# VHH binders against Protein disulfide-isomerase A5 (PDIA5), part 20

Target 1, 129 residues: Protein disulfide-isomerase A5 (PDIA5), of Homo sapiens (Human) (q14554r378to506)
Amino acid sequence: WMQNPEAPPPPEPTWEEQQTSVLHLVGDNFRETLKKKKHTLVMFYAPWCPHCKKVIPHFTATADAFKDDRKIACAAVDCVKDKNQDLCQQEAVKGYPTFHYYHYGKFAEKYDSDRTELGFTNYIRALRE
Below, E stands for the ipSAE of ESMFold2; O stands for the ipSAE of OpenDDE; V2 stands for 0.75 times the mean of E and O plus 0.25 times the DockQ between their complexes.

## First folded at step 16 (VHH; framework vhh_gocatamig_d2)

Design o1 (from m0 with G55D; at its last look DockQ between E and O 0.72; V2 from the best seeds 0.68)
Fold by OpenDDE, look of step 16:
Structure o1 (fold): chain B 129 residues (1-129), chain A 120 residues (1-120)
Amino acid sequence: as target 1 above (129 residues)
Amino acid sequence: EVQLVESGGGLVQPGGSLTLSCAASGSTVSINALAWYRQAPGKKRELVAAIDESDYTVYKDSVKGRFTISRDNAKNSVYLQMNSLRAEDTAVYYCAAYEVRGEYTYLDSWGQGTLVTVSS
């Protein structure tokens, strides 16, 4: 007489589970991966961060725009994961999202400008000059 | 400013259960997610579980299947149901709040902590 409650819809795939040009990095491969790229823009994020959610499409689009450039990478670090907590602390991530630019794996500067595809793209283009 | 007050800690035998509660007060409108952290003696503080406004949850691997985080928005409270407790779960458990400040989300607020001791 009573119907079983409807099963909740399956969760949407996480950003990491999506097939994008963004490199999802963890503590174990963070440094090694960055060293192989002349320019890497890294997004440190938390899954529940509303600003992170807003910028993820822009960052993903940016990553795709530069996917054919072997010297450039857009990467992301989920700071909530156990294996990434130390990494995020080491990288002095205080708030989400945080964007860091790395040159051959070395921290260069924090990106604190327009969090749009155009903003990110312009920034990376400027780095190539 | 957000204030967090934990309760429910205590001594429990291995295999036992315990429920922690955290009540949030103050500027709770800025809270994006609530979390439980724990710190054992000589160890770093670590995230145990977190829950956001949409009831999205995250758990430490070692507590998955044993711990459940839940949120009661009406009471501005977050809970941690801990089952099948182990000696390694012994720690001071802290309630924490992630708050939206400007263009960022910060882990800004902490409770004073409640001690959970799992011992035979």
Scores: ipSAE 0.829, ipTM 0.897, lowest interface PAE 0.4, mean pLDDT 95
Fold by ESMFold2, look of step 16:
Structure o1 (fold): chain B 129 residues (1-129), chain A 120 residues (1-120)
Amino acid sequence: as target 1 above (129 residues)
Amino acid sequence: EVQLVESGGGLVQPGGSLTLSCAASGSTVSINALAWYRQAPGKKRELVAAIDESDYTVYKDSVKGRFTISRDNAKNSVYLQMNSLRAEDTAVYYCAAYEVRGEYTYLDSWGQGTLVTVSS
């Protein structure tokens, strides 16, 4: 007899598992990846954080808006993963979400403005001049 | 501020089961998620499981399928059911709270810990 157990519904993909233009980074690849990009905006987050969840669609849309510009990255780091805890401490992340701008991998400033697609997009356009 | 009190630790044989409890008190309205961390001698503290107010759960890979986190909001409590225990699960287990304050979520509140020892 063939076993055919009732198939559960597929789990909903996490943000990291979705196919988006956001670069999901870990401690092992963070610094080398950022060195290759003229402009990177990084979102440090925790998966259950309510303010993080509200921003994710806006940040994802921002990444998509710049997907064809290879000099620009919108990246995300899940700070509750064990592999990322040292990175988030090194980057002085105290709360979630935190947004940092890096220029060729060098920390330049914290982004503290609007957490909307328009806010992020205007910021990045100003960096391009 | 939030205060967290763990209980339920003890000595158990490999393959056995144990239930940990954590009661939260104080400014508990700020709590967005409760978590269990553990620390074995000579090792860094590591996340074991977490649950948020919508029952979304996260587990460390090595405990997935063996441990279950659950919550009871009426008692401001979280539980960790640990099954199929192994020697490597021996550690002090800490309850921790993720708290929303303003536009941020922080992990600042920790209990004192409860010891779980798995030995033949």
Scores: ipSAE 0.515, ipTM 0.740, lowest interface PAE 1.0, mean pLDDT 88
ESMFold2 (binder alone), look of step 16: mean pLDDT 83; pTM 0.839

Design o2 (from m0 with T57E; at its last look DockQ between E and O 0.87; V2 from the best seeds 0.76)
Fold by OpenDDE, look of step 16:
Structure o2 (fold): chain B 129 residues (1-129), chain A 120 residues (1-120)
Amino acid sequence: as target 1 above (129 residues)
Amino acid sequence: EVQLVESGGGLVQPGGSLTLSCAASGSTVSINALAWYRQAPGKKRELVAAIDESGYEVYKDSVKGRFTISRDNAKNSVYLQMNSLRAEDTAVYYCAAYEVRGEYTYLDSWGQGTLVTVSS
């Protein structure tokens, strides 16, 4: 006599589940992965972060733009994941999103500029000079 | 400023259940997500569960299937239903708020904590 409630739609795939050129890193492979790249821009994020959500498309596009350059990588760390909490603390992530530039795995500087594809792309290009 | 006040902690036997509550007050409009953390003696504070405004939930692996986080926006409250409690769940549980400030989201608001002791 009562209709079954409609099942909620399946959740959209997470950023990590999407096929992109972004390297999704965890505590176990973070350092090793970064050491293999001359230039890595890392986005530390929380899934629910509104600003993170806004930037993700731009960051993803940037990663794709440099996908054929083996010396350059765009990576992301989900700081909410259990296995990444220590990593984010170690990297002194205080707010989301946080962008860190690493040179051969060594922290170089925090990226605190334009959070657009153009901004990220220009930054990475400048690093290659 | 956001104020968080926890309640519901106490002593419970293994296998028992407990519900924690947290009431948020102040500038609650800036709250993006609410979370429960816990800290056992000699251990680091760890995320147990979190829920954002849209209802997106995350859980620590060891509590999945046992704990449920829920949010009542009308009451500016977050709850943690804890079932099948284990000795290793013994900790001070803290309510926390993720707040949007400028171009960032910060975890900078905490409650005083409520003690949960699971013991036979």
Scores: ipSAE 0.833, ipTM 0.899, lowest interface PAE 0.4, mean pLDDT 95
Fold by ESMFold2, look of step 16:
Structure o2 (fold): chain B 129 residues (1-129), chain A 120 residues (1-120)
Amino acid sequence: as target 1 above (129 residues)
Amino acid sequence: EVQLVESGGGLVQPGGSLTLSCAASGSTVSINALAWYRQAPGKKRELVAAIDESGYEVYKDSVKGRFTISRDNAKNSVYLQMNSLRAEDTAVYYCAAYEVRGEYTYLDSWGQGTLVTVSS
């Protein structure tokens, strides 16, 4: 690493820092943000969860597939952050990952199907029809 | 089952230091991360620090630079070194375990708590 050999190496970017199409939400902007979207699929996660880590590239690719549709959001909530602990309790998240579908900010159902890009995209396409 | 037992709490003056310890026992292979939470009277429990099995550490913003979490895998133990303690750090401190079961990670294993009181 050539920039300063005495400095620690730059940390690996977190999922939030990678600047993807995923909306990373906090407790104080969750409700307002979701009300503006016809369809939001929310992933509640913990950063060390191995099943969350496996799903992240699939969920990220799903968000990218719908990035040009302003009515659709793929959002993520890190339930470990202080700002999000009340939200994750209010939404009754008991295990990670948990996926919720919201219609204009109103909870509609839990997503329990395939945790793959194809599973997510098929689900969202069906909501548009 | 995973059991968690905390120790090391007590009375300390502002600016002082304490080390909290937590020993995990039972079915410890399920443990994905160990954490310290705290709860002051009238407040909800909040994360203070966590450390996962790869050694990745997470801290509440207000304790960064003052508290250090560490893990001894051979003893299934986690520690919280608390320095530069403030009155706001007064709380019951709980050890918690994030456990992988099937396709999910759960946070439902808690110790009994250990009281830390910071007062002059």
Scores: ipSAE 0.615, ipTM 0.787, lowest interface PAE 0.9, mean pLDDT 89
ESMFold2 (binder alone), look of step 16: mean pLDDT 84; pTM 0.839

Design o3 (from m0 with K60M K64E; at its last look DockQ between E and O 0.77; V2 from the best seeds 0.71)
Fold by ESMFold2, look of step 16:
Structure o3 (fold): chain B 129 residues (1-129), chain A 120 residues (1-120)
Amino acid sequence: as target 1 above (129 residues)
Amino acid sequence: EVQLVESGGGLVQPGGSLTLSCAASGSTVSINALAWYRQAPGKKRELVAAIDESGYTVYMDSVEGRFTISRDNAKNSVYLQMNSLRAEDTAVYYCAAYEVRGEYTYLDSWGQGTLVTVSS
């Protein structure tokens, strides 16, 4: 009943371990998954990157805002995972975070604008028009 | 520019221990995380362990519980304590730095590598 006072607190779950609307992709499912989506905004990141950490709540909220639109995905790729290194190189990711928009799995443009929920949601809403 | 120099590699017996060291020099204020990668012949380079400036650590599954990464921010150094070594740990080990520049973090600083051989 009482928590053991000597035990350290359990580690916080990583972003990938959290239950969110963000699609966490890997090299072997990236292309196949994106082909099925009209619009995908992908965040390429490293887990210790301070700018990535600041953006994660905004990107997560964006994914939640579009969770019921099956044509749209907000996806994330952890570029420090071994199985994602070839993908991040193929996509020419030079720094973290990097945001790419894909149309039916084809690279369309880099997103370089405001890294807030409002910035992301306005961008995605404009794509639906 | 950050320069990274590894040391501490060598030949050890299975079940043995070894400590790798990496000293960073140059523009070290930009370093956000330090990492050890390894590459065995005929295999791709893979992350072994990383530690950020707050002391948060990550490990690949096969080394967790056997290897410990630590850093000394005053010396700009990172260490990998390798215990219970196995033949599969044989590789060239590379020190790497994640650096913050502007609104991005980059991984483009690597050491020359230090060879670890685990053999009878």
Scores: ipSAE 0.549, ipTM 0.766, lowest interface PAE 1.0, mean pLDDT 88
Fold by OpenDDE, look of step 16:
Structure o3 (fold): chain B 129 residues (1-129), chain A 120 residues (1-120)
Amino acid sequence: as target 1 above (129 residues)
Amino acid sequence: EVQLVESGGGLVQPGGSLTLSCAASGSTVSINALAWYRQAPGKKRELVAAIDESGYTVYMDSVEGRFTISRDNAKNSVYLQMNSLRAEDTAVYYCAAYEVRGEYTYLDSWGQGTLVTVSS
């Protein structure tokens, strides 16, 4: 007499689960990975962050645009994960999303400009010059 | 400014259950997600669970399957149902709010905390 509850739809794949050119980094491999790249733009994010959600497609597209350049990387860190909380604190992440530029693994500056594919692409292109 | 007030903490035996509540007041419209953190003596504060406006939830690994975070937007409240409690769950539990300010989401609102002690 009582209908069975409908099973919730399967969750959408997380950004990390999607096949993109973005390097999803964690505390264990963050620094070593960055050291291998001349230029790395890192996005620190929280999954529920509305601004993060808006930027993710642009950042992903940027990563794809530079996927054939071995010296350049676009990386992301999920700051909500247990293993990344310390990392995000160490990197002085105060708000989401936060974008940091690293040169051979060394923090260079915070990226605080246009959060679009064009913005990111122009920034990275300028770094190569 | 957002104010958060926790309640429901107390002493419970291992295997027991407890429900924490947190009431948010003030500029609650800026709240994107609500979360529970905990801090045990001598340990760092850690995220236990979080829930956003859409009901998306995140749990720390050690509480997955035992704890349930829920949100009542009508009451501006967040809850943490804690089942199968363990001694290692003993901590001060804090309610926290992620707020959207400008182009960023910040975690800068905290309750005073409520003590949960799991002991035989």
Scores: ipSAE 0.839, ipTM 0.901, lowest interface PAE 0.4, mean pLDDT 95
ESMFold2 (binder alone), look of step 16: mean pLDDT 82; pTM 0.822

Design o4 (from m0 with S54E; at its last read DockQ between E and O 0.50; V2 from the best seeds 0.67)
Fold by ESMFold2, look of step 17:
Structure o4 (fold): chain B 129 residues (1-129), chain A 120 residues (1-120)
Amino acid sequence: as target 1 above (129 residues)
Amino acid sequence: EVQLVESGGGLVQPGGSLTLSCAASGSTVSINALAWYRQAPGKKRELVAAIDEEGYTVYKDSVKGRFTISRDNAKNSVYLQMNSLRAEDTAVYYCAAYEVRGEYTYLDSWGQGTLVTVSS
């Protein structure tokens, strides 16, 4: 394919704009969406947070690993968006990233273990048992 | 800890302009992003604009095209140029810092606020 160095590069997609298995939620649809899932692990984040940026590929890979299990969701909430600020306050998010596990939409616990694909997948597999 | 000091608020007519300034001091190496929030009487505090170390910006929808956030990383200062001001922009404006501490980024550092009043 012939290079065109004078053309502007295409815009880099944000995490939310990428076609991944991660379910990107907003305050308007958070509660109703989570009620439909037996297990949801939610990442609350800010886009400039360096620890969030480091975890994103691991969390994305985790979502892909469970993409065919429709009872499981790996979801993300961008807490700096206008429409998500009330939600993140209601969920008592104090720092980023924060990971919460919900069982049929009910908060169950904070995830504080390894922020790697293996850590996330081991946790979710244990929930299915 | 990080200390934040705002300046530049005041009384302005609709359609007017103001520039807010905020200087950060203390343990400023932890600062990952600087932001302006505002709070009108009886309302919750809301994000107006934020800017990170690399210049990535976020704006509240209602201020896009009217407000511009900028940052001087060497001085740990952040600025908000507010143009085409409207009565709805009347609020106390707070400078805030997103800080990396350990494995988290927190929003715990706030200035004392500077009042902006837009009125005829």
Scores: ipSAE 0.636, ipTM 0.794, lowest interface PAE 0.9, mean pLDDT 89
Fold by OpenDDE, last read:
Structure o4 (fold): chain B 129 residues (1-129), chain A 120 residues (1-120)
Amino acid sequence: as target 1 above (129 residues)
Amino acid sequence: EVQLVESGGGLVQPGGSLTLSCAASGSTVSINALAWYRQAPGKKRELVAAIDEEGYTVYKDSVKGRFTISRDNAKNSVYLQMNSLRAEDTAVYYCAAYEVRGEYTYLDSWGQGTLVTVSS
């Protein structure tokens, strides 16, 4: 009863496709991956989230800064993927972006501070001490 | 507050096509992305497709190439063109809005849903 809408433009490259030092995790490997790291900061996000878009460069840079530390990881979970929706609910993600700190895979606390490279870096450095 | 109203659901044969529409009203200025979710009987609600104000789209893998989400910002509406429909596409389809509130984006506005039944 209605004419076909115009086709949307092709999707933009995803953050995951950019091949950064950020560990892009899914429901299948989330827990086991986190258990292997002493300190993991996880960013739960939605691709269209404007605040997520603003933070992604800072988070990515932070991940790169710690890329050579085997005990540290910066990870991201795309909560809009079907296989990640349950995970994000289990992790009590209410809004995007949400940052959780995990200690050997166990949830420790929500990171609710400066969403800048300096902020993230200082936080992670403090965790190492 | 944002109100969402779906339309266009109905009965369709396998291989058929259907277009869903959703009209947003109220405080729509905070809407970042509009999405279609669906919930089949006995299954969890799942994202089917989403589109932000810039045209960035996300699709469930099983609907890629068959479904197309689009927006008409002038009408504050989102559409889901569904082609090559399958029995497994049978579900109540919900329109949803992602809204920017403070430093976060939330998924907190839903339509009442519209039933899509694919059956021979």
Scores: ipSAE 0.847, ipTM 0.908, lowest interface PAE 0.4, mean pLDDT 95
ESMFold2, look of step 16: ipSAE 0.632; ipTM 0.792
ESMFold2 (binder alone), look of step 16: mean pLDDT 84; pTM 0.842
OpenDDE, look of step 16: ipSAE 0.820; ipTM 0.892
ESMFold2 (binder alone), look of step 17: mean pLDDT 84; pTM 0.838
OpenDDE, look of step 17: ipSAE 0.809; ipTM 0.890
ESMFold2, look of step 18: ipSAE 0.614; ipTM 0.784
ESMFold2 (binder alone), look of step 18: mean pLDDT 83; pTM 0.839
OpenDDE, look of step 18: ipSAE 0.818; ipTM 0.890
ESMFold2, fold request of step 21: ipSAE 0.577, 0.596, 0.624; ipTM 0.769, 0.776, 0.791
ESMFold2 (binder alone), fold request of step 21: mean pLDDT 84, 84, 84; pTM 0.839, 0.838, 0.842
OpenDDE, fold request of step 21: ipSAE 0.843, 0.840, 0.843; ipTM 0.908, 0.906, 0.907
ESMFold2, last read: ipSAE 0.478, 0.563, 0.605; ipTM 0.742, 0.775, 0.786
ESMFold2 (binder alone), last read: mean pLDDT 84, 84, 84; pTM 0.840, 0.840, 0.841
OpenDDE, last read: ipSAE 0.845, 0.840; ipTM 0.908, 0.905

Design o5 (from o2 with K60M K64E; at its last look DockQ between E and O 0.81; V2 from the best seeds 0.72)
Fold by OpenDDE, look of step 16:
Structure o5 (fold): chain B 129 residues (1-129), chain A 120 residues (1-120)
Amino acid sequence: as target 1 above (129 residues)
Amino acid sequence: EVQLVESGGGLVQPGGSLTLSCAASGSTVSINALAWYRQAPGKKRELVAAIDESGYEVYMDSVEGRFTISRDNAKNSVYLQMNSLRAEDTAVYYCAAYEVRGEYTYLDSWGQGTLVTVSS
């Protein structure tokens, strides 16, 4: 007499599961990957972070804009994952989202400006000059 | 400021169950996510589980399928149902709150912790 409860819809794919130009990095490949790029902008994030959710489309679009430049990368680190917790601590991530610019794998500065595609794009273009 | 108070810790045998509770008070309106952390002796504090306002849940791999985090917004509380407990689950469990401040989300608040001991 009781109907079977409807199964919840499958969860949407995570950012990492989506096919984008963003490099999703983990503790094991973070340093090595960054060393291979002249300019890398890294987004440290938590999945539940509302500001992270808002910025992800802009950051993804930025990554796509530079996808053909082998010297430039946009990368992301999920700080909630077990394997990334130490990494995020090492990189002094205190709040989400945090954006760090790396030059050949070396930390250069924190990006604390416009969190839009235009903002990120302008920043990266300026780095190339 | 948010205050967090844990309860429910204790001694339990392997395979047993335990439910932890955490009550949040103060400026709880800024809380985005609530989480449980644990720290075993000589080990680093690690995230066990977290739940945001929408009910999105995350778990560490070793507790997936055994632990369940839940949130009662009406009571400003978060719970951790722990089943099939193992000796390696022995730790002080801490409640934590992620708060939105300006353009950032921070892990700003911790409880004092509650001890969970799994031993035969």
Scores: ipSAE 0.802, ipTM 0.890, lowest interface PAE 0.4, mean pLDDT 95
Fold by ESMFold2, look of step 16:
Structure o5 (fold): chain B 129 residues (1-129), chain A 120 residues (1-120)
Amino acid sequence: as target 1 above (129 residues)
Amino acid sequence: EVQLVESGGGLVQPGGSLTLSCAASGSTVSINALAWYRQAPGKKRELVAAIDESGYEVYMDSVEGRFTISRDNAKNSVYLQMNSLRAEDTAVYYCAAYEVRGEYTYLDSWGQGTLVTVSS
């Protein structure tokens, strides 16, 4: 019998490859998906961005906190992927991360407050009132 | 401020190869990733390939398998090896830098562009 040779560890799964409550969107499904949700907070990001990496656990936890509310989505768009370039240009994303709030798919405002789970959840809870 | 200078463009036959180079200078410690974009006549600028400081590579679908991006961090340089070139690859190719500034990573540093023409 031959044993598998020692190889470098496989790369860790990307955020999109992890099965979380975050909706990972692309240009083809962005508008349709958002139209069906009363409240969507969208994170536009680049995978190598250090501030994006720090926020990802907080945003993921936020999505998990609202997973049972079908009117709410926490979504993410990887602006480096070629399928998303037109979308990120249309949404005027100039820096990463950028957070946009959409009401039934219509842009309402940028979220520019605290980038922690508590900051995100407080914002979304206030929208539900 | 980061300055980017491309070189290596030119005229090439279909099926041919070309190597583009881009040297970064200035405040290069802010550079998080380097990228090649292209703009064909009458079309919007699109990402071709990008590579971050750890060597993670991204390619647009139509060039994957034909183009290879590489990076020399010591020289602050990025290269694009273009093989099996097609007429559709004709474009001005731009070097771009993703830079960390404050709480954001920006993509707003661009080179002047180098023309690649694939014809005959």
Scores: ipSAE 0.580, ipTM 0.784, lowest interface PAE 1.1, mean pLDDT 89
ESMFold2 (binder alone), look of step 16: mean pLDDT 83; pTM 0.829

## First folded at step 17 (VHH; framework vhh_gocatamig_d2)

Design ko1 (from o4 with N32S Y56S Y98S Y104S Y106S; at its last look DockQ between E and O 0.03; V2 from the best seeds 0.00; counts 0 for: pae E 6.9 > 2, unsure alone 61.2 < 65, placed apart)
Fold by ESMFold2, look of step 17:
Structure ko1 (fold): chain B 129 residues (1-129), chain A 120 residues (1-120)
Amino acid sequence: as target 1 above (129 residues)
Amino acid sequence: EVQLVESGGGLVQPGGSLTLSCAASGSTVSISALAWYRQAPGKKRELVAAIDEEGSTVYKDSVKGRFTISRDNAKNSVYLQMNSLRAEDTAVYYCAASEVRGESTSLDSWGQGTLVTVSS
């Protein structure tokens, strides 16, 4: 009796599947989740976007740096998903990536500064002051 | 400036297949991704599929397993193979090109559209 044939290699995980400290949100849970956090920085993105791919490791590292602060979240919304289309329209996302800061779920400002781990962490540290 | 021309639309029965083509011309070196969008009457234009310059693809959930996007970089062309068509797939299909400009990427160029009608 032959053993099972060799299994194929596992698929490469998407950013959402990598189980990082980034909160991956959808339209159904966006507002509820943000209301529970004093400070949330949200990255609106598309998986095909080259500028998004460049920023993802920096944003992920930022989320990890603040993973133990329960008042802070780094969140991401995949605007290509059907269930997020209304949300991304409501938030006036016109290009990728777009970064919004929310205070207890209320939109406060766009983040237009450096898209590096240092840029993100400096911004978040300033919010805590 | 990038120009996009779609072709391959038509009338097809449910369960049928159709292949859409889009040829890009002009200043195509700035293109980073190519995409198919669709718009049904009275509805907002929605993403169907996209393919980046590395060949990585994304699909609308309802078309996964039925539609396949591909690109031929030598011809600056993108294709959408549409199988197992349903009435909900009836729409004008648009080709779009994503162009890199500065620090951002957005879809900047659109074709005129090709109509796909799925009807008994």
Scores: ipSAE 0.065, ipTM 0.453, lowest interface PAE 6.9, mean pLDDT 83
Fold by OpenDDE, look of step 17:
Structure ko1 (fold): chain B 129 residues (1-129), chain A 120 residues (1-120)
Amino acid sequence: as target 1 above (129 residues)
Amino acid sequence: EVQLVESGGGLVQPGGSLTLSCAASGSTVSISALAWYRQAPGKKRELVAAIDEEGSTVYKDSVKGRFTISRDNAKNSVYLQMNSLRAEDTAVYYCAASEVRGESTSLDSWGQGTLVTVSS
């Protein structure tokens, strides 16, 4: 994890620019989008964060696995963007990556378990039960 | 490691009230959120209410307006005030904590559970 990091954007296509099932949210649409989903797992990240880079493929794969479930969403917030800094602060993000579970847009708990596709998938499946 | 000890369960009549308490001990500084779950016989465990360190809360729809979760950080405790209790609220109620340990991850810590029975 890294706290309050500063870094330039990577030269490669950003995660947000990639075509995945992850919902990339910003301050303007964060809460409204979350309210439409029964279960949302949100990854708060910094694009250049090594730990984030390691997890992103697993999180992306998880999002794809649940892409056909309308009640489930995997979302991401780039906290490095200026427009998202207030949001990340409001959501008490202290380091990267941070994972929060939201139930119909309301914070339920922080996800602090296995940061693999299997871990995320098992967690989301448990939420549906 | 975080230990959770629940109390306050018991038998109440429909329309009655009950307050559950959960005391956390151990590495409590790593606790990000506290929650109450419940499990009725033959049913799966379900989230009832949760509260983070800043006081943000979430509730199961069926308990909104009747249950209130609160947190006392000084006492490392979480409470569930249950009003207007119904028969369908009968369950074992569990306290749970989410926590961070450095860069390592762990599953939620759970209490032993306390039985709440709502019956006339």
Scores: ipSAE 0.034, ipTM 0.299, lowest interface PAE 5.3, mean pLDDT 91
ESMFold2 (binder alone), look of step 17: mean pLDDT 76; pTM 0.753

